# Designs tried in a protein design chat: VHH binders against Probable aspartoacylase. Part 19

Target 1, 295 residues: Probable aspartoacylase, of Acaryochloris marina (b0c2k7)
Amino acid sequence: MNTNHIRQVVIVGGTHGNERIGLYLVKKFNQDSSLLFRPNLTTNCLIGNPQACKENQRYIETDLNRCFIKADLDNHLLGRHEEKQAKVLHEQLGPKGNSENFLLDLHSTTANMGLTLILVNDHPFNLHLAAYLTHHNPQVRVYRWTQENQENAFVSSLCQLGFAIEVGPIPQGILLASLFKETETLIHQTLDYLEQVNRGASPPLPKTLTLFQHLEVVDYPKTSNGELAGMIHPQLQGRDYQPLNPGDPIFLTFEDQTLFYEGCSTVWPIFINEAAYYEKGIAMCLTHKQDISLK
Below, E stands for the ipSAE of ESMFold2; O stands for the ipSAE of OpenDDE; V2 stands for 0.75 times the mean of E and O plus 0.25 times the DockQ between their complexes.

## First folded at step 11 (VHH; framework vhh_8h5u_2)

Design t4 (from s6 with S35T; at its last look DockQ between E and O 0.75; V2 from the best seeds 0.66)
Fold by ESMFold2, look of step 11:
Structure t4 (fold): chain B 295 residues (1-295), chain A 123 residues (1-123)
Amino acid sequence: as target 1 above (295 residues)
Amino acid sequence: EVQVVESGGGLVQPGGSLRLSCAASGFTFSSGRYTMGWYRQAPGNQHERVAIITSGGSTRYPDSVKGRFTISRDNAKNTGYLQMNSLKSEDTAVYYCARGYDFFPGYTEFDYWGQGTQVTVSS
């Protein structure tokens, strides 16, 4: 029977063209697809934004990883490069929200994110897989991004099953062999789980999963004219997934004044000082650490 | 072609009011749960976001205009509005409307911008 059957796994690299680990993993697997072979699983690889990858740029005209809102996918008047590329990917991997394909979208970050899984829904399949991966790899963290009544626009939202993998820290536009190998190992761990599912097996899972639920974004301090007025505080830089308590330092101004976290409760910042996010007004994402029971 | 087009700018004395309009074409604000925003830029300054309204109706304003400016939208007319009351000389700027989307809770990115409409507050 085809109940709970994964028809196809698709690994996407180079959704952002200057995030080279995912791109070169896809190139490696396309050159030798036997590396991904499992008898009970079909796996394919795609380059998300080929032109941006050629230019070693995040994107050509607009961020591809913002182009997957269904209304935009259906709107042929949206004709910028990445808007057209999103429609190509939608034709290959859609309809958006399907449950028959598993999508793994490979990203890298300048922030100290280790091996992060970015979940864009609460589907039990994704939570169970995340628990399996965190059990087998202590570097893995799970960041859950859900928003009531708001559609996710990431590439990973094309399929109900799957998520993004975000690895770092790594500078834009380069490769780092140790992180490349760690990412490849995580991909194989993921495929091993998915093959067990297609065999009808129930991989053993831990009783609980720790995840980090998105709360909000925080921008850098700005002057009255809108210019940058401060930086991530040295005591916070590189401390992704560590607690930030009310009153803790968060920014340091160019006048050497410490600014403090003014929230009411402890949060866990991530994507701290991500290079691509300066132009987006994001200094960090705040999360709430949560333990959930799986059984 | 996807566009937003501003109108309603002009010259007004301090303390006066203006209503700006933002007409959308090539897309429908309600179809994708888009956010609408207004920005302004005075000569020599960077853009300042002065109002946003999400698809769910939540609004945000900086302290510089809070209590004086009100953003709204009329989905039937595919048009957004910025009601500006108690205008001050420092509100003088070119005002741009924009289409955006909340890609994170409480965070909007804008991807289509108008050409702007001049608002001048002067005695």
Scores: ipSAE 0.674, ipTM 0.868, lowest interface PAE 1.6, mean pLDDT 92
Fold by OpenDDE, look of step 11:
Structure t4 (fold): chain B 295 residues (1-295), chain A 123 residues (1-123)
Amino acid sequence: as target 1 above (295 residues)
Amino acid sequence: EVQVVESGGGLVQPGGSLRLSCAASGFTFSSGRYTMGWYRQAPGNQHERVAIITSGGSTRYPDSVKGRFTISRDNAKNTGYLQMNSLKSEDTAVYYCARGYDFFPGYTEFDYWGQGTQVTVSS
């Protein structure tokens, strides 16, 4: 794929049906396509899970954003709603591993993550763009959700170029004007970058990119019966992307006992107390803060 | 149709052994990055993971069954197994097989479950 010319951008909102910012941005842009116009770029907006969006639910039968493993996309026997929908999207946005599209997947979180770019690969183009965006807006964070020899199951993984935008905190099923506008601005900044590249320009980039590399998932404490046995500690609540050190409080039990982080080094938790992860018993993700040279 | 079907459950005395089987259809365990897991649910309790085997062959057990239970799979037969030794009354539950995938090391998501097989440990 020639990264010197990006011809097609696809913006997906409503991958999760109860994350409304992306949905209504897509609706806005579809009502007036001139809002996203660039002379050397075509942008198409679509809704990821229309049925889930209509019902204001995260998903109907299964999480759509877990349905994009290649083996599953190729398996016609998978018949759940989002499995079928994933195949539809794959036909439109794919093929996975050889797509010509630049893909933006819009999400929101109940966690205090601010503005986050979620990368699912190490493509230099995406890293450079991330650096550009973080330079123009220092509030933007970069979360890299990838490891060596691991296939990503997200819709964003359909395309080599692009990333997900995750914004919060926002309760499920509602809109916030501030986050709506900030997300819209970030989209325009992305399109501006792509337009400059298409014109043969080299936008100024910093020499280094700071990103947060995924490390592990942390579960809530559980009883012997598998029920929740504690909550996020008040000192940790809302401290996404802030350093967590060994010995720092991490959980508070229902009996008012404090549980501490027992890792060996400083980490940076994200998705702290995310509502969508309760069904999985996940309390947070841990990351490592890294500086990457962009040469 | 994609299915996993458990078998091999039954009544056993304390200290006894059982071997559960999980037959997969509509997909192949050895294809892609699939993980196989065993779960159990006792009356009044939530589902408890008792064993997983990743696509790479790594196995994990909770302390409650470690040293007593062994998970394995036969790729040629597209079947998973749970060998349960030194069974205790506390092991009485419905046991479920599930298909999953390792999204990250140490983190598995599951998407298809069997109907379950009853295991009863009693004198």
Scores: ipSAE 0.589, ipTM 0.818, lowest interface PAE 0.9, mean pLDDT 94
ESMFold2 (binder alone), look of step 11: mean pLDDT 80; pTM 0.807

Design t5 (from s6 with D111E; at its last look DockQ between E and O 0.78; V2 from the best seeds 0.70)
Fold by OpenDDE, look of step 11:
Structure t5 (fold): chain B 295 residues (1-295), chain A 123 residues (1-123)
Amino acid sequence: as target 1 above (295 residues)
Amino acid sequence: EVQVVESGGGLVQPGGSLRLSCAASGFTFSSGRYSMGWYRQAPGNQHERVAIITSGGSTRYPDSVKGRFTISRDNAKNTGYLQMNSLKSEDTAVYYCARGYDFFPGYTEFEYWGQGTQVTVSS
């Protein structure tokens, strides 16, 4: 794929039906396509899970953003709603591993994550763009959800170029004007970068990119019966991307006992107390903050 | 149709052994980033994961069954197994097999569980 010319951008909102910012941005842009116009770039906006969006639910039968493993996309025996929808999107946005599209997948979270770019690969183009965006907006964070030789199951993984945008905190099913505008601005900044590249320009980039590398997920404490046994500790609540040190409080039990982080090094938790993850018993994700050279 | 079917459950005395089987159809365990897991549900309890084998072959057990249970997978037969030794009354439950996605080491999401097989440990 020629990264010197990006011809087609696809913006997906409503991958999760109760994350409304992306949905209504897509609706806005579809009503007036001139808002996204660039002379050397075509941008198309799609709703990821229309049925879930209509019902204001995260999903109908299963999480759409887990349905894009190649083996599953190729399996016609998978018949759940989002499995079928994933195949529809794959036909439009794919093929996975050889797509010519630049893909933006819009999400929101109840966690205090601010503006986050989620990378699912180490493609240099995406890293450079991430660096560009973080330079223009220091509030933007980069979360890298990738490991060597592991296939990603997200819709964003359909395309080599692009990433997901995750914004918060925002309750499920509602809109916030501030986050709406900030997300819109980030989209325009992305399109501006792509337009410059297409014109043969080299936008100024920092020498290094700070990113948060995924490490592991942390489950809530459980009783012997498998029920929740505690909550996020008040000192940790809302401290996404803040350093968590060994010995710091992490949970508070219903009996007012404090549980502490027992890791051996400093980590940076994200998705703290995310509402969507309660069904999985996940309390947070842990990351490692690192600087990478772009040269 | 995509499904997994458990078998091998039954009545056993304390200290006894059972081997459960999980036959997959409609997909292949060795394809993609699939993991396989066993979980159980006792009356009045939530589901408890008792064993995981990742796509890379790594296994994990909770302390409640560690050293007694062993998960394995035969790719040629597209079948998973749970060897249960030194069974206790507390192990009485319905046991389920599930396909999982292995996104990261130590993190697996499960789906497509079977109908379950009853394991009863009693004198």
Scores: ipSAE 0.652, ipTM 0.858, lowest interface PAE 0.9, mean pLDDT 94
Fold by ESMFold2, look of step 11:
Structure t5 (fold): chain B 295 residues (1-295), chain A 123 residues (1-123)
Amino acid sequence: as target 1 above (295 residues)
Amino acid sequence: EVQVVESGGGLVQPGGSLRLSCAASGFTFSSGRYSMGWYRQAPGNQHERVAIITSGGSTRYPDSVKGRFTISRDNAKNTGYLQMNSLKSEDTAVYYCARGYDFFPGYTEFEYWGQGTQVTVSS
């Protein structure tokens, strides 16, 4: 494991204004910063989209968590609300791709995602931390994707170190105390690891990490005129991270006809029936469960 | 101002062809590895994806137009195109071009839309 020095940790909540757990954790920590105090680690908190948070809406004009492509950050003609907010965050947390800060972006979902870490790169630091967290918290799952020749556009991509935490299930616009406490615990486990790194410690790690690698997106069935024609099958609803085998039910039409998964291999769907994804044409994301070796 | 502007729509007989153009201003399609796409909407219908071309040149089409429509892009001219052949009456719609981005592997979102150009296929 290479030693790193983390200049600061930045915790972002309210990147989507109706994802209230992250927002209220940031408000709690800003009200009492001693809750995050660690002698070998500096931690700061930010509200990602203050206006969307005030209105209890995912976003005002466009999804902030799509606005961090470098070319867009540098383009003065992109002036929608979230595009301007992305430039503010870039000035505070950039340059994009820096390796001295750690960025933790807090999200929540209506899908049954538990405590999910979303990795958008393969940086060994992030993989080692993910292994530490899954080892110390059995509820944690790790979802990853990487794209050759395609830049990540999420808030978390501002720093090489860090990731998003996606917690659920929780309805949009509300708080759930149990999930709030579980998320806070995960934040402290993350900060504990980072402080150990800054002290020069090498926390013991397992030899492997189980993760769920993104494969593809599946949309809802549609009628010939483009209207919604079906729903997540009852046998699949709420079964995030569970295997979906060839021939298993995947959708139920409004005419009570079952549609079946037609792939040739077992997949592990996630973000099943996420409310924010109807507008995006995403009924679920399919993943492949795999073990990777940690060196 | 960031814009995409469609042109090339019109009236055509069944079996005919049209070529639509999509000119971008306020950004360049190559600068951020953006995708281009074409969508259409007929009266009483939702928007339908017609074609997507990624920054790497990969293309995707729904079955309704596969083999008849071809999307292309000319990054030097900052322009995309949709070649529509063997047109049918059901292809009558307003056609919109858009700037997109592959935010997940195999998944494109579009954020900037043109005003659309009417295509009418009628005997």
Scores: ipSAE 0.687, ipTM 0.872, lowest interface PAE 1.4, mean pLDDT 92
ESMFold2 (binder alone), look of step 11: mean pLDDT 81; pTM 0.815

## First folded at step 13 (VHH; framework vhh_8h5u_2)

Design v1 (from s6 with G56R; at its last look DockQ between E and O 0.05; V2 from the best seeds 0.00; counts 0 for: pae E 10.2 > 2, placed apart)
Fold by OpenDDE, look of step 13:
Structure v1 (fold): chain B 295 residues (1-295), chain A 123 residues (1-123)
Amino acid sequence: as target 1 above (295 residues)
Amino acid sequence: EVQVVESGGGLVQPGGSLRLSCAASGFTFSSGRYSMGWYRQAPGNQHERVAIITSRGSTRYPDSVKGRFTISRDNAKNTGYLQMNSLKSEDTAVYYCARGYDFFPGYTEFDYWGQGTQVTVSS
């Protein structure tokens, strides 16, 4: 894969049908393609889950952003709505592992995550771009959801180059002008970087990139019959990317009992109290803050 | 089509044993990132995960069944099992098997479920 020339960019919005910022950005860009024009770059915008978007639901039958395991993509026996849709997207954006596309997957969250780039691999091109973006906007955070020898199931994993953009907080099904514009700006900055690369330029980069490496997920307290037994502690709510230390409050039970973080080291929680993750048994994700040396 | 089908449920006395089977079709448990889990639902209760076996063979149990239940897979038969010993009245429920994905060690999501098999523990 030639990383010195990126021919095709694909922007996907509406992977989750109730995350509207990405959807309406895609609609805007499809209405006026000149907005994304670069002389040495072609950019196409797609709606990931059109039916879910029409119904303002996260998904129809299953989470589309879990349907991109290679074995599933190759399995013609899978017939659920999002499984079929994943195959359609795979045909357009793939093949997984050998795609030449640069892929942006647009998402939003109810959690206070600000502007987040989600990396699903450690490809140097993506790391350098992330460093470029964080340098131009210090508010941008980088979350790496990857582990050695683990296949990712996200749509963003279809392509080696690219990442997901996750913005919040925003309630499901609505639009916020500020986040909309910030996301749009981030897209343009990305395209500018790619255009510079295509023109043979080497944009100056910092020597290090600060990122948050995924560690584990934490579920809510549960009763013996599987029901919720507590909530995010008020002191933790909205403190995404802030350090959580051993002994800090983490949950509050319905009986007003405080539960404390029992880990042995400082972590940085994200996706705190994300609405969509209740069904997944995720109260938050824990990360480790790291400085990566860029080669 | 892809499906999992439970069998082996029935009526047993307290202290008795049952072995449930989960026959998979349309996919292979030993391929990719597939895991297998057992869930149960008693009347008026939510679904409770009682066992997980990951794609790498690691197993996890809640305290409610730990030491009594054992999850396993036969890759040659593409079948999962739940051995249940020292059964209690509280174990009465419909038991479901499910296919899952292991995104990270210790975290599994499930997407395909069986129709369930009834287990009744009563004297």
Scores: ipSAE 0.718, ipTM 0.881, lowest interface PAE 0.8, mean pLDDT 94
Fold by ESMFold2, look of step 13:
Structure v1 (fold): chain B 295 residues (1-295), chain A 123 residues (1-123)
Amino acid sequence: as target 1 above (295 residues)
Amino acid sequence: EVQVVESGGGLVQPGGSLRLSCAASGFTFSSGRYSMGWYRQAPGNQHERVAIITSRGSTRYPDSVKGRFTISRDNAKNTGYLQMNSLKSEDTAVYYCARGYDFFPGYTEFDYWGQGTQVTVSS
């Protein structure tokens, strides 16, 4: 779907309560909303999970960023803290799938992800904005996390327009000033683009966009009892977005034995050793680096 | 409880065909990380893997059966299959299906096994 007018931009911080950069950017903007002013946009900020933010925890009972499946939003028997919070956000930002609002969800990660845009759909508006941002900020990388015939459960799925910004590496529960400022700059670049759209402008765009397309997730090796049997190999740790070739080291066991990547082709791992993903059985996400045509 | 149950074994003439089924319960193959393997064991031997289909959908076979055996899955029915063609007397064995978990490409661990189904190839 093409969009010619954005009714509202919503910036969400603190969807995970220990991801402090987004939380404190939202607090900063709430203290001085003139910082976000653009004459042809309305921009609002929300704290996604206020109680988890108060406790400096990722979540209280379950991951809020997995609670936005339409059937679950409609199921009032799902009453855990984050399930209830998801219904509150749905009332504020819904109906799910609307195209008049733009949703920017701020996250941070312990993985070496730099400044990453996480796209959860193929909407041309989002791809064009991603191209604009990567052109004006070469540090930005684009990860498209899409899977055929699967409904997305992220906060950002409430709106067709928008995506998550994922920044790192940063330890959970702290602030880093340089990354905070880089994130703030990226937010302003995003708002500048959206302002141009609402003025009826057609910002010049590059002809192609380099992005990293989601392929699959992989888990850590484990013993028969389900205990961790190895770690990310030292040669791979911190090398997000770099190629992993067949035969390259991928894990190191506690007995100092190297395990090798034995897939059929080169992949580009990301979210390598993300602290929050141990509970999900995700050691890294594998991607395919590709150029797509915009024109 | 996680279970896999084989069926479809029997007596067949050399050159004949059989289709084995592996019905899964207590989990779904389509959850994104499960694989299925078929193994066989003749008396006095170690079991031999004769087919695997990974969670990604790739298949592998040893040379002893390649071109004659085909593994497949029907995720909607939560059932796997082993199509066995051009059977030889050497294929006589108990055949087991097994569930595997794919930790990463090239590293699968099998954790649940069926009770087996007898395949006998004889004149």
Scores: ipSAE 0.006, ipTM 0.394, lowest interface PAE 10.2, mean pLDDT 90
ESMFold2 (binder alone), look of step 13: mean pLDDT 83; pTM 0.839

Design v2 (from s6 with R60Y; at its last look DockQ between E and O 0.88; V2 from the best seeds 0.00; counts 0 for: pae E 2.04 > 2)
Fold by ESMFold2, look of step 13:
Structure v2 (fold): chain B 295 residues (1-295), chain A 123 residues (1-123)
Amino acid sequence: as target 1 above (295 residues)
Amino acid sequence: EVQVVESGGGLVQPGGSLRLSCAASGFTFSSGRYSMGWYRQAPGNQHERVAIITSGGSTYYPDSVKGRFTISRDNAKNTGYLQMNSLKSEDTAVYYCARGYDFFPGYTEFDYWGQGTQVTVSS
């Protein structure tokens, strides 16, 4: 992997105001910053969308985690709450694409995602860190949301180094102590790695990383009037990261008809039945499980 | 301010044609690789996507309008268009233009909507 020197780590919680695990971890760390202290690493925390957090809402006017396209960051006529907040974060953490900061964006989900790292680029540093984390924490899965000609709009795209942590399942607007503790452990494992890098150490790494590459999204079935016509099939609900084979059930209609997956190859669905994605037309994301070589 | 504004709605007889325009201001469709879409809503219905054109020029239509509606865009004029042919009474709705972004091929999220223009198809 290429040598990197991390000027600071920034942990963001509350990018979505009803995703409380990240918010309360940031509050905990701000109340006692000694919990993050490492002599060879500077770590700071911030709340991504303070007003949405006050309201216990995902967002006030628009999804903050869609506001980080360069053209939008540079367009001061985009004046909705989250568009303004994105510019504030850009000033603090930018310019977009910098390699000096490491950004860790904390999210939670109603979907059965366990502990997921969401990569928005293929930077070798991020891939090596993901491999370290999956090796030292076998519960961790790695989801890569990239394609070579597409600009990412997530908060985590502000920095070349870093990614999002997505934990679930958890209902919106609440806390679960077990997930809170598992997320905190993963944060510390991340900081331990980053400190080793800043000390000039080279932590031993596996030769390969298993990850789940984004392929496409699938919407819920709809009637001719645009109403929901069905639900995630009971045999699929909660089976995030498990294989979905051609011919497997995927939806159950309100008329008790089973709809089947009609693709030609096995996929690995994730974000199955995520509450925040109904408004986006996403019933699930389909992925391709693959191994990549690190050396 | 940032806007998309529809025009060209009106009353048309069944079998007729109508051309809607979507003028953008406060941003340019080509600056951020934005997409444009047309949606419609009749009373008692959810919104229905009727056309999307991506920044790369790819187009998508549902079966209900495929072959009858054509979306296009003129980046120099910062304007999109929906050509609607062979209109049916079922096409009666308020038509909305929207700005969007393609987060993945075949998946667009829209973040700015016009106020709509009424299209009424009746004899």
Scores: ipSAE 0.612, ipTM 0.850, lowest interface PAE 2.0, mean pLDDT 92
Fold by OpenDDE, look of step 13:
Structure v2 (fold): chain B 295 residues (1-295), chain A 123 residues (1-123)
Amino acid sequence: as target 1 above (295 residues)
Amino acid sequence: EVQVVESGGGLVQPGGSLRLSCAASGFTFSSGRYSMGWYRQAPGNQHERVAIITSGGSTYYPDSVKGRFTISRDNAKNTGYLQMNSLKSEDTAVYYCARGYDFFPGYTEFDYWGQGTQVTVSS
């Protein structure tokens, strides 16, 4: 892959149909393609799950953002709505593992995560770009969801270059002008970086990148029959990317019992109390804050 | 079509044993990052995960069934199994098999489910 020249950028909004910021950004850009114009770069925008978007639902039959395992993409027997849609997107954006596209996948969350870049690999180009973006906007966080030799199932994993943008907090199905504009700005900053690279420039980068490495997911407390037995503790609610120490409150039961974090080291929780993750059994994701040296 | 089909359920006395089977078609359990899980649902209860076997072969059980239930997989037959021993009345439920993905250790999501098989433990 030639990282000295990025030929095409693809922006996907509406991977989840009830996350409106990405959807309406894509609509805006499709109405006026000149807004994303760069002399040495082609940018295309598309809607990930049009039917889900029309219905203002996260998905129709299954989570589209779990449908991009290579084995599944190659399996013609998978016939659910999002599985079929994933194959359509794969044909356009792929092939997975050998795509030349730079891919931005736009998302939003009910959790207090601010502006987050989600990386699904350790490609140096993406790390350098992440460093560039975080330097220009210190509010931007980098969440890395990857392990060595582990395939990712996200749409963003279709391409080696690129990442997902996750913004919040925002309730499902609505728009917030501030987050909309911040996301739009982040997109333009990304395109500017790519244009500079295509022109043979080397944008100055910091020596280190701070990121949050995924560790594990935590479920809500459950009863013996599998029902919810508690809530996010009030002291933890909304404290995404804040340190959680051993012994800190993590849950509050319906009987007003406090449950504490029993880990052995400090972690940084994210996606705290995300509405979409109740069905997945995820109360939060735990991360480790790391400084990565950029070569 | 992609399917998982449960079998082996039935009526058994307390203290008895049953072996459930989960036949997969349209995909191969041993391929990629596929996991297999068993769930159960008793009347009035939520679905309870009773066993998981990951793509790497690791197994996980809740305390409610640990030491009594064993999940396994026959790759040649593309079939999963749940051996249930020392059955109790509390184990009465519809048991479901499911295909899953292992994203990280200790975290599996499931996407295809069977129709279930009834297990009744009664005197």
Scores: ipSAE 0.683, ipTM 0.863, lowest interface PAE 0.9, mean pLDDT 94
ESMFold2 (binder alone), look of step 13: mean pLDDT 82; pTM 0.816

